# Ledger of designs, part 9: VHH binders against NADPH-dependent diflavin oxidoreductase 1 (ATR3)

Target 1, 247 residues: NADPH-dependent diflavin oxidoreductase 1 (ATR3), of Arabidopsis thaliana (Mouse-ear cress) (q6nps8r221to467)
Amino acid sequence: KPDCFLKMTRNEVLTKAESTKDVRHFEFQFVSSTIEYEVGDVVELLPSQNSSVVDAFIERCGLDPESFITVGPRETENSSFSEEMITQIPIKLKTFVELTMDVTSASPRRYFFEIMSFYATAEHEKERLQYFASPEGRDDLYNYNQKERRSILEVLEDFPSVQIPFDWLVQLVPPLKPRAFSISSSPLAHPAAVHLTVSIVSWITPYKRTRKGLCSSWLASLAPEQEVNIPVWFHKGSLPAPSQSLP
Key: E = the ipSAE of ESMFold2; O = the ipSAE of OpenDDE; V2 = 0.75 times the mean of E and O plus 0.25 times the DockQ between their complexes.

## First folded at step 4 (VHH)

Design f1 (from e4 with R27F S31D T104D; framework vhh_8cml_1; at its last look DockQ between E and O 0.32; V2 from the best seeds 0.00; counts 0 for: pae E 10.1 > 2)
Fold by OpenDDE, look of step 4:
Structure f1 (fold): chain B 247 residues (1-247), chain A 124 residues (1-124)
Amino acid sequence: as target 1 above (247 residues)
Amino acid sequence: EVQLVESGGGLVQPGGSLRLSCAASGFTFSDYAMGWFRQAPGQEREFVALISWSGGSTDYSDSAKGRFTISRDNAKNTVYLQMNSLKPEDTGVYFCAAEFLPYDSGIDSEYDYWGQGTQVTVSS
C-alpha cells in the first residue's frame, strides 16, 4: 500500500535551451494524506508506461486487452504495490500489464531467453535463443540485451516466431518498480508539498539507439493540468542533510 | 549473508581523481554483473557504469564516458570505479550493485544486491 498519492503542480526546466542536459524542478502536492518528511528523504514513485508500448506488447503476445484475468502472487521476492492490489480481484489484462509488468524499460533476464527458446517455432530463432541462454553466449547476450537496454517488447519483436503463454509472461517479465528520488524541499518552507530536482535520463546505446529513463521521462511529460495521481512511498534518506546555507 | 561494501569515497577538488572499491561476499561473485550507481541530493539514483561477469564488456552513462573506468577482480571479489577529471556534478553517494545474468542495468534497473554507498564530494 502506498503511503499517499501526489499530484504534480509544477514542471519547470532548469537547464538552458542550448544544454544537452535536461534538469527539471517538479512540485507535487499531497492529494490523500500528508506524510512527514525531511529534506534529503527519499520518495519512491510508481511510473506509468507508454500506452502505445503496452498495446504493442499485448498485440505482439496475441492477447486480448479487454479480457479479465486473476493472477496469483508472483513467486519472485520482489512485490510491488500494484501487484498486491490487483492479484486478488479480476482486472482487465491491459490494466494488469500497465500496472505490474515492465514491458517498456526493463531488460529481461537470461531465463527469459531460455524459455523463449522452448516456444520458438522458427529454427534459426530457436538456435539463437539457445545460444543466448548458454554459458557460451553470456557475453553476446550481455551485449545484445543488457548493454542495449532492450525491453521485453523489443526482444519479443526480434523473435517473431516466439509465442509465450501469458502465465509464463507474468512470471518472466520484470515487475514494474517504483523509482526513488531524493526530496529537495523542506516541509517547513513548503507545507503540504514535495519538490524534486530530476535529471531527465537519456543515453545512446552502442548501436546508437536513444534510450530514456522510464520514470524521469514520464515525469517530464506530465502536465499539472492532467492531475495525475501518483502513488508514492517515503523513506528516510541516506544522504546528509543540507547545510544551513542551502534553501 | 550477502554483503557489498563500498569504499574509497571522500572529498576531492575538481579535476581530481578517486578510486572506489566494492568488496562482495556471500555470493558467487563471478556469476554476477556489477554496476555502479550514484545519487545526489534532490535527484534520483542514476546509472554510472556496468561490467559483465568476466569483465569483457563494460557500459557507461554519458556523463561517465571518457572519465570513469569500471573494472573487476574476480579473485578478490571486488569491483572498482576509477573516476578521473571529477566535477562538482559528480558529487553524491555512490552505490555498488550486483545482478545475476543479463538484466536491465540502466537507471530503471533492478539489481539483486546493493551496497550501503560511499560519499563522493567534489568541491573546490
Scores: ipSAE 0.011, ipTM 0.228, lowest interface PAE 8.7, mean pLDDT 86
Fold by ESMFold2, look of step 4:
Structure f1 (fold): chain B 247 residues (1-247), chain A 124 residues (1-124)
Amino acid sequence: as target 1 above (247 residues)
Amino acid sequence: EVQLVESGGGLVQPGGSLRLSCAASGFTFSDYAMGWFRQAPGQEREFVALISWSGGSTDYSDSAKGRFTISRDNAKNTVYLQMNSLKPEDTGVYFCAAEFLPYDSGIDSEYDYWGQGTQVTVSS
């Protein structure tokens, strides 16, 4: 349900080669319909995840990427049924993972480790996961998981005996979220375009892993010749508000 | 509704000190890492400091190291930023932010909740 789609028409490096910063100017055009906006409004873009990492996740979980699945979040118990239209449209499993499940950048929540412990068959893994889920292990979990910014796939690789059913994975893997950027173009000067100025952010974790922002690094990797349609949402305002999150 | 309310900003002379507070409500504060960001007029919002959910780990921007101290009181649902040796370049709007399960980075798109900001002005 995006407001529309954009495709990239320009990717220009603004910073000098010797700079420690990587700042880009991106230009996009509307694919089919246009949205009126003002300079300083916010656009949210849904990033694309690395396909090889998505494939590795699917393989690690013992799933078939070409299978069709139906995901229905409506488990409301009602004795007097209204004729609610429950449309559960089949979708390829790989497509569902690519679009909805953040397997590449977000760290799993603490509850994920508790559920992993129930599905671990190796004793040392079960004990370690139970420790992580306990009050005594909370600081060690923070250092292992959050401070290192480990992804879902990285955690699963550290605990190879764990095999979680897909229904649990859908509920527990963090959702892939759009990223917000301030629009730098004027519709007056560039009537069918959206321009962004984006810093490509990276850092080094305590265990010396290099991490990059998912959306900014993905945008930097796109070539204008590629016809990638990017789902977007527009919001009014001079400063972006954080997206609402689940409690 | 989640609320993050900053206070403690104001006008201070160079070399002075301020203590910012951010009172949180509408979520389980002790499950969230807290961060401070700042934004000067005409500049990109930048990371200042973060603190883990338990308070056991902190991180600072290069400009904040040695001068600023982040702390939290989970009993009061409050995060603090003690700012010492203030400089004119510290002037800006300071925002607190919360993320579920902490991050090391200052990537602002990764934070779940943001405050409205409090003005800090260092001049004279």
Scores: ipSAE 0.006, ipTM 0.300, lowest interface PAE 10.1, mean pLDDT 79
ESMFold2 (binder alone), look of step 4: mean pLDDT 82; pTM 0.816

Design f2 (from f1 with F100S P102F; framework vhh_8cml_1; at its last look DockQ between E and O 0.05; V2 from the best seeds 0.00; counts 0 for: pae E 6.2 > 2, placed apart)
Fold by ESMFold2, look of step 4:
Parts: sequence; C-alpha cells; structure tokens
Structure f2 (fold): chain B 247 residues (1-247), chain A 124 residues (1-124)
Amino acid sequence: as target 1 above (247 residues)
Amino acid sequence: EVQLVESGGGLVQPGGSLRLSCAASGFTFSDYAMGWFRQAPGQEREFVALISWSGGSTDYSDSAKGRFTISRDNAKNTVYLQMNSLKPEDTGVYFCAAESLFYDSGIDSEYDYWGQGTQVTVSS
C-alpha cells in the first residue's frame, strides 16, 4: 500500500530549447492525507505504463484483457501488503499487467530467453533463442537486449512464433517498480507540497534507437489539469552509516 | 537475501592505488552487469564504471577513464575496481551495484541491488 497519493500541479521545463538535455521542475500536492518529510528526503513514485503498449503486449500473447485471474503470493516475488490484497482477490488480467508487470521498459533476463526457446515453433527462432541462452551467446545477448534496452514486448515481437503461457509470463516478466527521486522542497516554505527536479532520461542506442526512461518521460507527459493521482512512498534521504567504512 | 559487500577501501596518498572488491550473494551474479558508483561529501552519487555480464564490455565515467579498471570474476561472484593515480577528488564512499532491468533518472532506479559502500580517502 502506498503511503499516500500526489497530484501534479506544475510541469515546468528548466532547460532552454537549444539544450540537449531536458530537465523539469515538478510540483505536487497531497491528495487525501499528508506525510511529514524534510528537504532531501526521497519519494518513490509508481509510474503508469503506456496503455497502448500494454494492450499490444496482451494481444501479442493471445490473452483476454477482460478475463479474471487470481495470483497468489507464491506465484509472485512481491509480497507487499497491497500486493497480497490484490493477488488474493480476482482481478482483470489487463489491470494486473498494468499495475504489476513491466512490459514497457524493463529488459528481460537471460532465463526468459531460455523459456522462449521452449515455446518457439519456428526453428530459426528456437535456434537463435538457444544461442542467446548459451554461454557462447551471452555477450551477443547483452548487446541485443541490454545495450539496446529492449522491452519485454519488443523481444516478443522479434520472435513472433513464441507463445508463452501466462503462468510463465507472471513469473518471468520484471515487476513494475516505483522510482525514487530526491525531494527539493521544504514543507515549511511550501506547505502540503512536494517539488522534484527531474532529468528526463533519453538516449540513442548502438542501433540508433531512441529510448526514454519510463518514469521520467511519463512525468514529463503529464499535464497538471489531468488530476492524475500518483501512488507514492516516502523515505529518509540520509545515507546510512556504512559498517565497512574507513576514515 | 541479496548482498553486495564492498572491501578494499581506505586511506591512500595522492598518486596511490587501491583495489576495491565487491562480493555478491543471493542472486545469479553472472546474469547481472555490475557497476561502481561514488559519493563525495555533499554531492549526489555519481557513476564510475560498468562491466557487462561476461566482462566483455566496459564503460567508464570521464573522470575514471584511463585511471580505473573494472573487472569481474564470475566464478567468485566478485566485481573489482582497480583505481590508479588517485587524486583527492576521488575521495568518497564507493558503492557496488547490480544493473537494473530499468533505466530512469531516479535514485536507485537503474540498479536493482546496492552495497553499503566502502570509504576511500585520498589525502596526505
């Protein structure tokens, strides 16, 4: 369960138009309840995934977005309070994917490619997936997958004969995780408000693909008038004393 | 439980060398690209070096390039940072990290696991 919800009240570009960087000042207000924080504390925000990409994933996997599923804690790595409540109540498949499975930004791990190889029906796809899963293919997999920052959906589209059962997808697709940002506001100067200064992450991959960070680009796409409620968690920004530190 | 345990930090004179080690446990080490970060007093944590799953590819910050070498030993579940020609500006807490499935500008969002850090102090 999130600590509370925030809604965006300002989205201001700080960098000039001729700059190669995009840095934004975001302002948020508490929606229902407030959390006490200090300047320099950290807030985690749960990003929303692009709904059309989620729909494409569901369609690519031959799944029914309106079907209902029940997923127990043993079938998922995350056992948070909110996760336990969701997984013990039937929910729509699309809602589960939107809230818990990062299909839009996270790259799959190596084991995902091995499982894909068992579910590939085209021989050339199976052979390539087996190569990627092999020791001799590891660096080629890293270049294909991690250096290109391919998403789960992009990988599945590159291997169209692969049809993985949903049970495997739930276990193997990376979970959607909140992203942490340093708070730049003081509650004394800005009562009931949270300000962030965020670099909008984008880059060009070795094969000249433009990639964007999920949370930063999603935040940049929000307009204050949209009144979107963002689930958030607050944490202390102080660095814990390392037990292995030397003077 | 995932653990990343850094060692090898300490006090060294300018121009000296240190070798940091990071022992990993609780996850499949050979499936993760590994990185080193550092944080100077009053500064944000900054990238130092990254090494691919197998060690076949490395990346360095501008300040580390030519002086620091990242390496790994997958049989020992350990990543290393050889730091040569150390300068007072290299002083800080050095963190080992396992590259995330995510890439975003938030704190900790690009890396799944972090160590507790080891202090490196470069002074006379």
Scores: ipSAE 0.046, ipTM 0.517, lowest interface PAE 6.2, mean pLDDT 81
Fold by OpenDDE, look of step 4:
Structure f2 (fold): chain B 247 residues (1-247), chain A 124 residues (1-124)
Amino acid sequence: as target 1 above (247 residues)
Amino acid sequence: EVQLVESGGGLVQPGGSLRLSCAASGFTFSDYAMGWFRQAPGQEREFVALISWSGGSTDYSDSAKGRFTISRDNAKNTVYLQMNSLKPEDTGVYFCAAESLFYDSGIDSEYDYWGQGTQVTVSS
């Protein structure tokens, strides 16, 4: 459960227009509850995925975005989580994908390709997937997938004959994770506000594809007028706040 | 702290058997595929065996097929390598490795974690 929700109130570019770097100053206000923090503390933000990408993923997988699903905890042998507390509340499939499955930025690993091979109907795709999943194909897989930072969606699009059941997809797709940022503001100077200085992440892959960080690029695209509520978690920073040297 | 600690290595005669163990700590073991690699003197590290997070899928190098068996116990956070019909060419340092099911970090590594290795010597 998020500690609270933030709303963006400012999105300012700090870098010069001629700069190759995009660094921005973000200001947020607390929407639900105010959390006490110190300068240097860390806030984790859960980013939103591009709706078009999510829709494309759902469509690619042959799923109904409006269907309701119930997801139970992975029976991991060690999950002492008493079965009793998991109120299986039905959720729309699209919402579930949006909030829990990183279909846009996270790259799958070798095992994903292995499983894909089992669900491929085209022989040439199956062979390629088997190759990628094999020891002999590991370097090629690395170059194809990891170095290029291919998303789950991109990989699935490259193998159109692959149809993976949703229950497997939930297990195979990397979870959407919050991203951590250092808080740059002081609550003394800015009550009920959180400021972040964020470098917008962008890089070029070996095949000259432009990739962007999911959260930083998402934040950069936000306008205060949109009034987007962002779920966040606060963590204490590891570095002790510099002792206020009393002049 | 993440740790992978290999054990079970040693000296064995050709045709003999060894069972390697790798104890994992500091991470969610069940979220990782586990693998064994080996490095002979003057050679590059090579793949030996891999097992999926659930243990339902395994993969072997051509040299290991039919002789080696990889298994895991998620309750014990341990992966095993049963090596039968050992040959002198199997001599080397055997490494345990962990591979996350997901790639989320800017880490340009094929495997997330490595052990320090255990020596296996097959010699008459």
Scores: ipSAE 0.024, ipTM 0.415, lowest interface PAE 3.9, mean pLDDT 87
ESMFold2 (binder alone), look of step 4: mean pLDDT 80; pTM 0.794

Design f3 (from f1 with F100S P102W; framework vhh_8cml_1; at its last look DockQ between E and O 0.03; V2 from the best seeds 0.00; counts 0 for: pae E 8.6 > 2, unsure alone 63.5 < 65, placed apart)
Fold by ESMFold2, look of step 4:
Structure f3 (fold): chain B 247 residues (1-247), chain A 124 residues (1-124)
Amino acid sequence: as target 1 above (247 residues)
Amino acid sequence: EVQLVESGGGLVQPGGSLRLSCAASGFTFSDYAMGWFRQAPGQEREFVALISWSGGSTDYSDSAKGRFTISRDNAKNTVYLQMNSLKPEDTGVYFCAAESLWYDSGIDSEYDYWGQGTQVTVSS
């Protein structure tokens, strides 16, 4: 559960047009309620995934976006978790994928490829996936997957015969995680506001694909008039401190 | 629990060399790709170098290419960064990390372990 929601009120490019870096100043206002923070605190924002890509994932997996699903407890090894903490609220499948499953940017882990091999019906795909999951194929998997920064959807599209049941997808697709940013505003100067200075991360992969950080590029694509409510969490402290050498 | 401990930082003159080490524990080291990142004062953390699980594949930032060499010793659970021809702009805190290249990465948490960092200062 988010601490609150923020809405972007300003998106300003700070770097010069000739610069190779893209640094932005973002301003946000609280929606409905405010959270007290201090200078040096961190805000985590949950990025929104591209809806077209989410739809492509759902279609690729042969799923019904309008169906309703229920999700079990976080874990069942603790007996106290099985009592009052269990929540089984029906939710639309598309909404669940959009909010919880990183189908657009995160690369799958090695185990994902192993499970894919069990559900591949084309022999050449099964052989390649088994190779990737094996010790002999680990460096080739790294080059294919991590170095190229392939997403879950991109991997599934490379192996079209694979049809993984939704229960496995929920377990194996990396969760969509909030991203942390240092707050650049002071509550004294800007009450009820949060300002961020963000570098938009991008690079070109070995196969000449342009990749961008999910959250930073999503923030850059927002306009204040879109009035998007962003779920956020506040944390004390800044990013990890420099080494302990004396200044 | 997971630990990544960097060492080997220090003060050097421009043109000098340093060798950084990162000792890892709490996970199966040979199952992780390893990277080095750095953060200059007042700057965002940036990618420097990474190395595949076996050490057979490496990648470098434009500023590191030709001057820095990443390597690993899976028997010692250690990743290294040999830094040659150091420049003042290389000054910063150097962090090792498992499976993470960028601060704003969508990589699973098993790929997001960070060390505490070691200071590298290049000045006359």
Scores: ipSAE 0.012, ipTM 0.359, lowest interface PAE 8.6, mean pLDDT 78
Fold by OpenDDE, look of step 4:
Structure f3 (fold): chain B 247 residues (1-247), chain A 124 residues (1-124)
Amino acid sequence: as target 1 above (247 residues)
Amino acid sequence: EVQLVESGGGLVQPGGSLRLSCAASGFTFSDYAMGWFRQAPGQEREFVALISWSGGSTDYSDSAKGRFTISRDNAKNTVYLQMNSLKPEDTGVYFCAAESLWYDSGIDSEYDYWGQGTQVTVSS
């Protein structure tokens, strides 16, 4: 559960127009409740995915965006929760995908390709997927997928004969994670507000693809007039370890 | 803190057997595929075996097929490598590795975590 919701009130570019960098000053106001924080504390924001990408993913997977689903946690031997103990509330499939499944920025790993191979109907695709999942194909998979930072959607689009059941997709698709930022404002100077200084993440892949950070680019695209409510979490101290946060 | 600690290595004669263990801590073990790698002196690290997060799927190098068996116990956060019919060319440092089901950020590596390795020596 989020600590509270923020709404953007300012989106200002701090860098010169000629600069290759895009650094921005964001201001937010508290919408639901005010959380006490200090300068240097960390706020995690849950980004929104592009609706067109989500729609494309749902369509690619042959799913009904308007259907209602009930999804529980993945069953693992280390799970401290039993299915019987979890209250399951039906949710619209599109909403579920939007809020929980990173189909935009996170890259799948080898196991995803292995599972894909089981659900491929075209022989040439199946063979390619088997190759990617094999020891012999590891380097090629790395170059194809991880170095290029291919999304789940992009990978699925490259293998159109693959149809994976949704229950598997829920387990295989990287979860959408909040992104952590250092708070640059003081509540003393700016009551009921949170300021962030954010470098908009962008890079070029080996095959000359432009990639952007999901959250930073999303924030950059927001206008205060949209009045988007952003779920956030506050943490004391330094930024979480890189393995637990995405740009 | 993430840790992978290998054990079970040692000296064995050709045709002998060893069972390696890798104890994992500091991360959600069941969200990772686990693998074994090895590095012989003067050689590059090479893939030996991999097991899926659930243990339902395994993969082996050509050299390991038919002789090695990878398994895991998620309740114990441990992955194993049973090595039979060992050969001198199997000599090397064996590493345990963890591979997340997905890529998050900032890691330009095929695998997320590595152990320090355990020495396996096959010699008459």
Scores: ipSAE 0.021, ipTM 0.441, lowest interface PAE 3.8, mean pLDDT 87
ESMFold2 (binder alone), look of step 4: mean pLDDT 79; pTM 0.796

Design f4 (from e5 with R27F S31D G104D; framework vhh_sonelokimab_d1; at its last look DockQ between E and O 0.27; V2 from the best seeds 0.00; counts 0 for: pae O 12.3 > 2)
Fold by OpenDDE, look of step 4:
Structure f4 (fold): chain B 247 residues (1-247), chain A 124 residues (1-124)
Amino acid sequence: as target 1 above (247 residues)
Amino acid sequence: DVQLVESGGGLVQPGGSLRLSCAASGFTFSDYAVGWFRQAPGKEREFIGAISWSGGSTYYAVSEKGRFTISRDNSKNTLYLQMNSLRPEDTAVYYCAADTLFYDSIPESGYDYWGQGTLVTVSS
């Protein structure tokens, strides 16, 4: 369960237009409850995925976005937003995917390719997937998948004969994770507000594909007028806040 | 339980060298890219560098290129940070982190697991 919800009130670019870097100042206000924090503390934000990507994933997998599902606990190392609630009551499949399954940015593990090979109907695809899942194919898988940072959707699109049951997908797809940012504001200076200074992540892959960080890019795309409620979690920083005498 | 435990921190004189270690347990170390971060008092955590799953690829923050070297031993589930020519401004808590992903300029928020950190103090 999130500690509270934030709403963006400011989105300001701090870098020059000519710069290759995009650094932004974000301001948020508390929507549900105010959490006490200190300078240097960390806030984790759960990003939203692009709806079109989620739709494409659902369609690619032959699923009904409007269907209701009940899903038990995932065998994942990281907990997703409101997993307990999601597992207890029926939820729309699309909503479940949106909130829990990173189909946009996370690259699948080797095991995903292994499982794909079992559900491939085209022989040439099956062979390639088996190769990727093998020790011999480790380097090539790395180059194809991790190095290019291919998403689950992109990988599935490259192997159109693969149809994986949803119960497997839930287990195999990396969970959508909150992203941590250092809080740059002081509640003393800015009551009931949270400021973040965020570098918008982008990079070029070896095959010259432009990639963007899911959360940073999502934040960058938000406008205060949209009034998007963002679930967040607060954590104490590892270091004590500087003394008031230090800038 | 997943654990990353940093060690090797301490006091060192300017110009000195230090080697940090990060021992991983509770997960398949070789399936993760791993990296180093540091946080100085009153400053934001900053990225130092990362190494790919097999150790075949590394990348560093521009500011740290040439002085710091990252390596790993998957047989020992251990990540290393060799720091040379240390400066007072290198004083910080150094953190080990693990991620299933490896790409240039990976943000702090992308890492799945973190250690508790080890303090490095560079002072005369």
Scores: ipSAE 0.005, ipTM 0.204, lowest interface PAE 12.3, mean pLDDT 86
Fold by ESMFold2, look of step 4:
Structure f4 (fold): chain B 247 residues (1-247), chain A 124 residues (1-124)
Amino acid sequence: as target 1 above (247 residues)
Amino acid sequence: DVQLVESGGGLVQPGGSLRLSCAASGFTFSDYAVGWFRQAPGKEREFIGAISWSGGSTYYAVSEKGRFTISRDNSKNTLYLQMNSLRPEDTAVYYCAADTLFYDSIPESGYDYWGQGTLVTVSS
């Protein structure tokens, strides 16, 4: 239930190519409806996940991307935005994963490793997962998982004997969350536009892996002429006050 | 009722040092990885670094170039940021944040709890 959709109209690099930072100026136009905002308000954008990575996750989990699924209200207990649709409308599994499950960037929590241990069929994998889930293994888990910023897919690939049912995956995989940005444009100067100044996040992990921010790198990869409609939400705010993600 | 309260900000001369504190309450602080962010006027929030729930591992943004040190004291529910060799470009509102996950879009998503910030001004 986004407030509206935006379409990118400009993607300009503000830093030199030799710089250690990559800062971009992005411009967007409203697609169908307009929202009144003020400079300094916050917009949340839902990032798009790399389709190849989503496909790899689906294949790794032994799922059919074209199958139809229904998701019931039980997820409301664990877990958005507002009341879920009470009607159980079928949706393609791939579409559900693409829109709701962060399989590309978010690291699994400790409980995910515990559940993996129950579904591991190789003994050495089960023992390692049990260790990670134990008090003795907590620091090693942090170094393996969070410090390296491993994604759900990367963890599953490290433990190939594990096959978790989809209903567990829906509960355990972090939800795909919108990312918040301060709006740098004024609607008086740019009546149908939203401008953002964004640093493209990247870093090197202790095991020398290059990681890039999901939303910032996805935005940087978009061409202005592409017909990508970005779901967005607007919030009142100011530069000193941060916004919080909702579960 | 989760609260994160930063303190220790103020006016400091270029080249000086400053130690920020973040007092946590209303949740089990020792269960969370915590981190520091800053936001200069007119710019996006910038990730500074984070520290594991136990304090055994730290992670710093490459842009900091080793001037800042993050630490925590779980017995006092407090996160610290030691800033050395301060420059006028370090002038910003500094925020602490708590989340057990590090997301790759670190600026302000992926952290569930945020403080209101403390202002650091570097000027002679």
Scores: ipSAE 0.000, ipTM 0.291, lowest interface PAE 10.3, mean pLDDT 79
ESMFold2 (binder alone), look of step 4: mean pLDDT 79; pTM 0.810

